# VH-VL binders against q8vy09r84to250, part 1

Every score and structure here is a prediction.

Target 1, 167 residues: q8vy09r84to250
Amino acid sequence: KKVLVPIGYGTEEIEAVVLVDVLRRAGADVTVASVEQKLEVEGSSGTRLLADVLISKCADQVYDLVALPGGMPGAVRLRDCEILEKIMKRQAEDKRLYGAISMAPAITLLPWGLLTRKRTTGHPAFFGKLPTFWAVKTNIQISGELTTSRGPGTSFQFALSLAEQLF
Unless a header shows other numbers, all headers, positions and changes below count from the first letter of the chain; antibody chains aren't numbered by Kabat.
F, E and O are the ipSAE of ESMFold2-Fast, ESMFold2 and OpenDDE, as the mean of both directions, binder to target and target to binder. V2 is 0.75 times the mean of E and O plus 0.25 times the DockQ between their complexes.
[cut] marks letters that were taken out.

## First folded at step 1 (VH-VL; framework fv_lerdelimumab)

Design L01
Fold by ESMFold2-Fast, scan of step 1:
Structure L01 (fold): chain C 167 residues (1-167), chain A 121 residues (1-121), chain B 109 residues (1-109)
Amino acid sequence: as target 1 above (167 residues)
Amino acid sequence: EVQLVESGGGVVQPGRSLRLSCAASGFTFSDYGMHWVRQAPGKGLEWVAVISYDGSNKYYADSVKGRFTISRDNSKNTLYLQMDSLRAEDTAVYYCARDYYDSSGYYFDYWGQGTLVTVSS
Amino acid sequence: SSELTQDPAVSVALGQTVRITCQGDSLRSYYASWYQQKPGQAPVLVIYGENNRPSGIPDRFSGSSSGNTASLTITGAQAEDEADYYCNSRDSSGNHLYVFGGGTKLTVL
């Protein structure tokens, strides 16, 4: 099972680390990819995160799951990565699993058009930006191939849900 | 092809009730929110109400809140508007329209042909 | 609750360009959608989001937005474009979620 976890400047450390750790412990082949120009990325709280590869190495790869951490400006950095946008749109088109936590649903997935007719949750501070009839105030929301979650406090629940769906 | 067909309009006296229906075809009705929009004779469009795909969320224009009730039956692909305590100012052609949203915003992508409601003594 | 204002009427000569304007505070937060209505007919979506056309809508129709203003432009107006045009926007004030402009009657001379 192949999994992609992209990171960028300002990625939320708890969300990224929990995703990677839980999915690797479950037996997934997790690739951490930097959307920046180098492998070492400074997270939202100043922690240095080291990616396995640059996102350019992932452009033509097929993943069973792509899981997006949040954080500011991390979610914006992910949003602005054209390579990642193409990977995610292909993921949705092929009906393969994808997920987003915290700021990522509203800041990253919504602008890409990947929340259309999907029940979604996200960070309380950005809940008002989500589609009115599809926004749900739950800790975990599964809507077809998309799983969303609220923030650092729900990171383990989010990662475990994705592992359960993957295996 | 997406089609929406309204019915149930007619002439009714003030204070009475009337129920409108909108029959949907050509798409999976249960995947979409639905709207009612009205237009008084010679006037502009006025949004009336919206209902979520599963019927769990409903919102109303201030002018009809407490008098109108929007509902749906997904097994029959039909949208309803129950209009109580009708007033002369409710006289209008009533359209049903399909709710759509994406990263570009919120809009009404398909409309029915409308049904006329006339409230008069 | 917020409102959207449109001029009630505008005229354009056949083959010329016309701009129909919609103004309101909700446009600072949401893109307008535009609807064409011919006499005795239901409205038809012609532009959504800033400048997207549904399948089947001629490319002479375009949209733009700046601040609290949205505009519908018809470049090279044709006789069949004569109609009423309405803008619509999402309204975040209370439970009244959608607001229409008053409509602009376009006459093609």
Scores: ipSAE 0.013, ipTM 0.548, lowest interface PAE 8.3, mean pLDDT 89

## First folded at step 4 (VH-VL; framework fv_lerdelimumab)

Design J63
Fold by ESMFold2-Fast, scan of step 4:
Structure J63 (fold): chain C 167 residues (1-167), chain A 118 residues (1-118), chain B 109 residues (1-109)
Amino acid sequence: as target 1 above (167 residues)
Amino acid sequence: EVQLVESGGGVVQPGRSLRLSCAASGFTFSDYYMHWVRQAPGKGLEWVAGISYDGSYKYYADSVKGRFTISRDNSKNTLYLQMDSLRAEDTAVYYCARSDYYEGMDVWGQGTLVTVSS
Amino acid sequence: SSELTQDPAVSVALGQTVRITCQGDSLRSYYASWYQQKPGQAPVLVIYGENNRPSGIPDRFSGSSSGNTASLTITGAQAEDEADYYCNSRDSSGNHLYVFGGGTKLTVL
């Protein structure tokens, strides 16, 4: 099972590290890809995170799961990555699993049109940006192929849910 | 031959509008991020605006935000810059340029001069 | 800081090595690209992605980066290399926001 976890400047460290660690422990082949120009990126709290590859190396790869960490400006960096946008739109079109936590649902997925008719949760501070009918106040929400969650405090539950769906 | 050709420059009065065009040929226009970069007489390069491959994302320098609008028509292989509320400080040669995933602006047009006078 | 700073002028003797530098916080996260501009002409990309040369650019041009500094090196400068050189990188505060350095005028003596 192949998993993509993209990271960028300002990615939330707990969310990214928990995703990678839990999914690798579950037996997934996790690729960490930088959406920046360099493999080493600085997270939202100043931790240096080292990606395995640049996102450009992932453009033509098929993943069983793509899981987006949040953070600011990390979620904005992911949103503005055209390669990642194409990967995510293909993921949804192919009905393959994808997930987003914290800022990522409202800041990254919503502008890409990937929340249409999906029940979603996200960071409380950005909950008001989610589509009114489909917004839910839960720690984790599974809606078809999409799993969403609230923030660093729900990262472990989010990663475990994705692992259970993948295996 | 891969090329970009700007047009639409000219002399315009302060407070008026002008629309620039950039015609692309010799490559798949819809695969590239496009930029407008300007250069005032005797001054350095200033990035003005950028637009994603499909036009869904648009970015502007603070100096032009709210006054300039970038757009593209992939069916016509053309990039546009609508310039409203022009100021003397907008006087410059305007270049269009393309970039790919590696973010080098490898193809530039020859530029079109915009003069905002009086 | 999103601003990239360059020295306004530098000189090199014909056949010698010159290093043009660019400094800014965004260079810790992003590579610089370098552009050569001769009077009355459009800029020409000479280096991108730290140290890649577009087709047609002589191998005397090379790039490097360390910390918040990027450098363009011309080994064995030729008269035709006399030009303005601009670094360019992303603004650290936003994705797909770009900033040019102020430019460095290279004189080949």
Scores: ipSAE 0.000, ipTM 0.509, lowest interface PAE 16.3, mean pLDDT 87

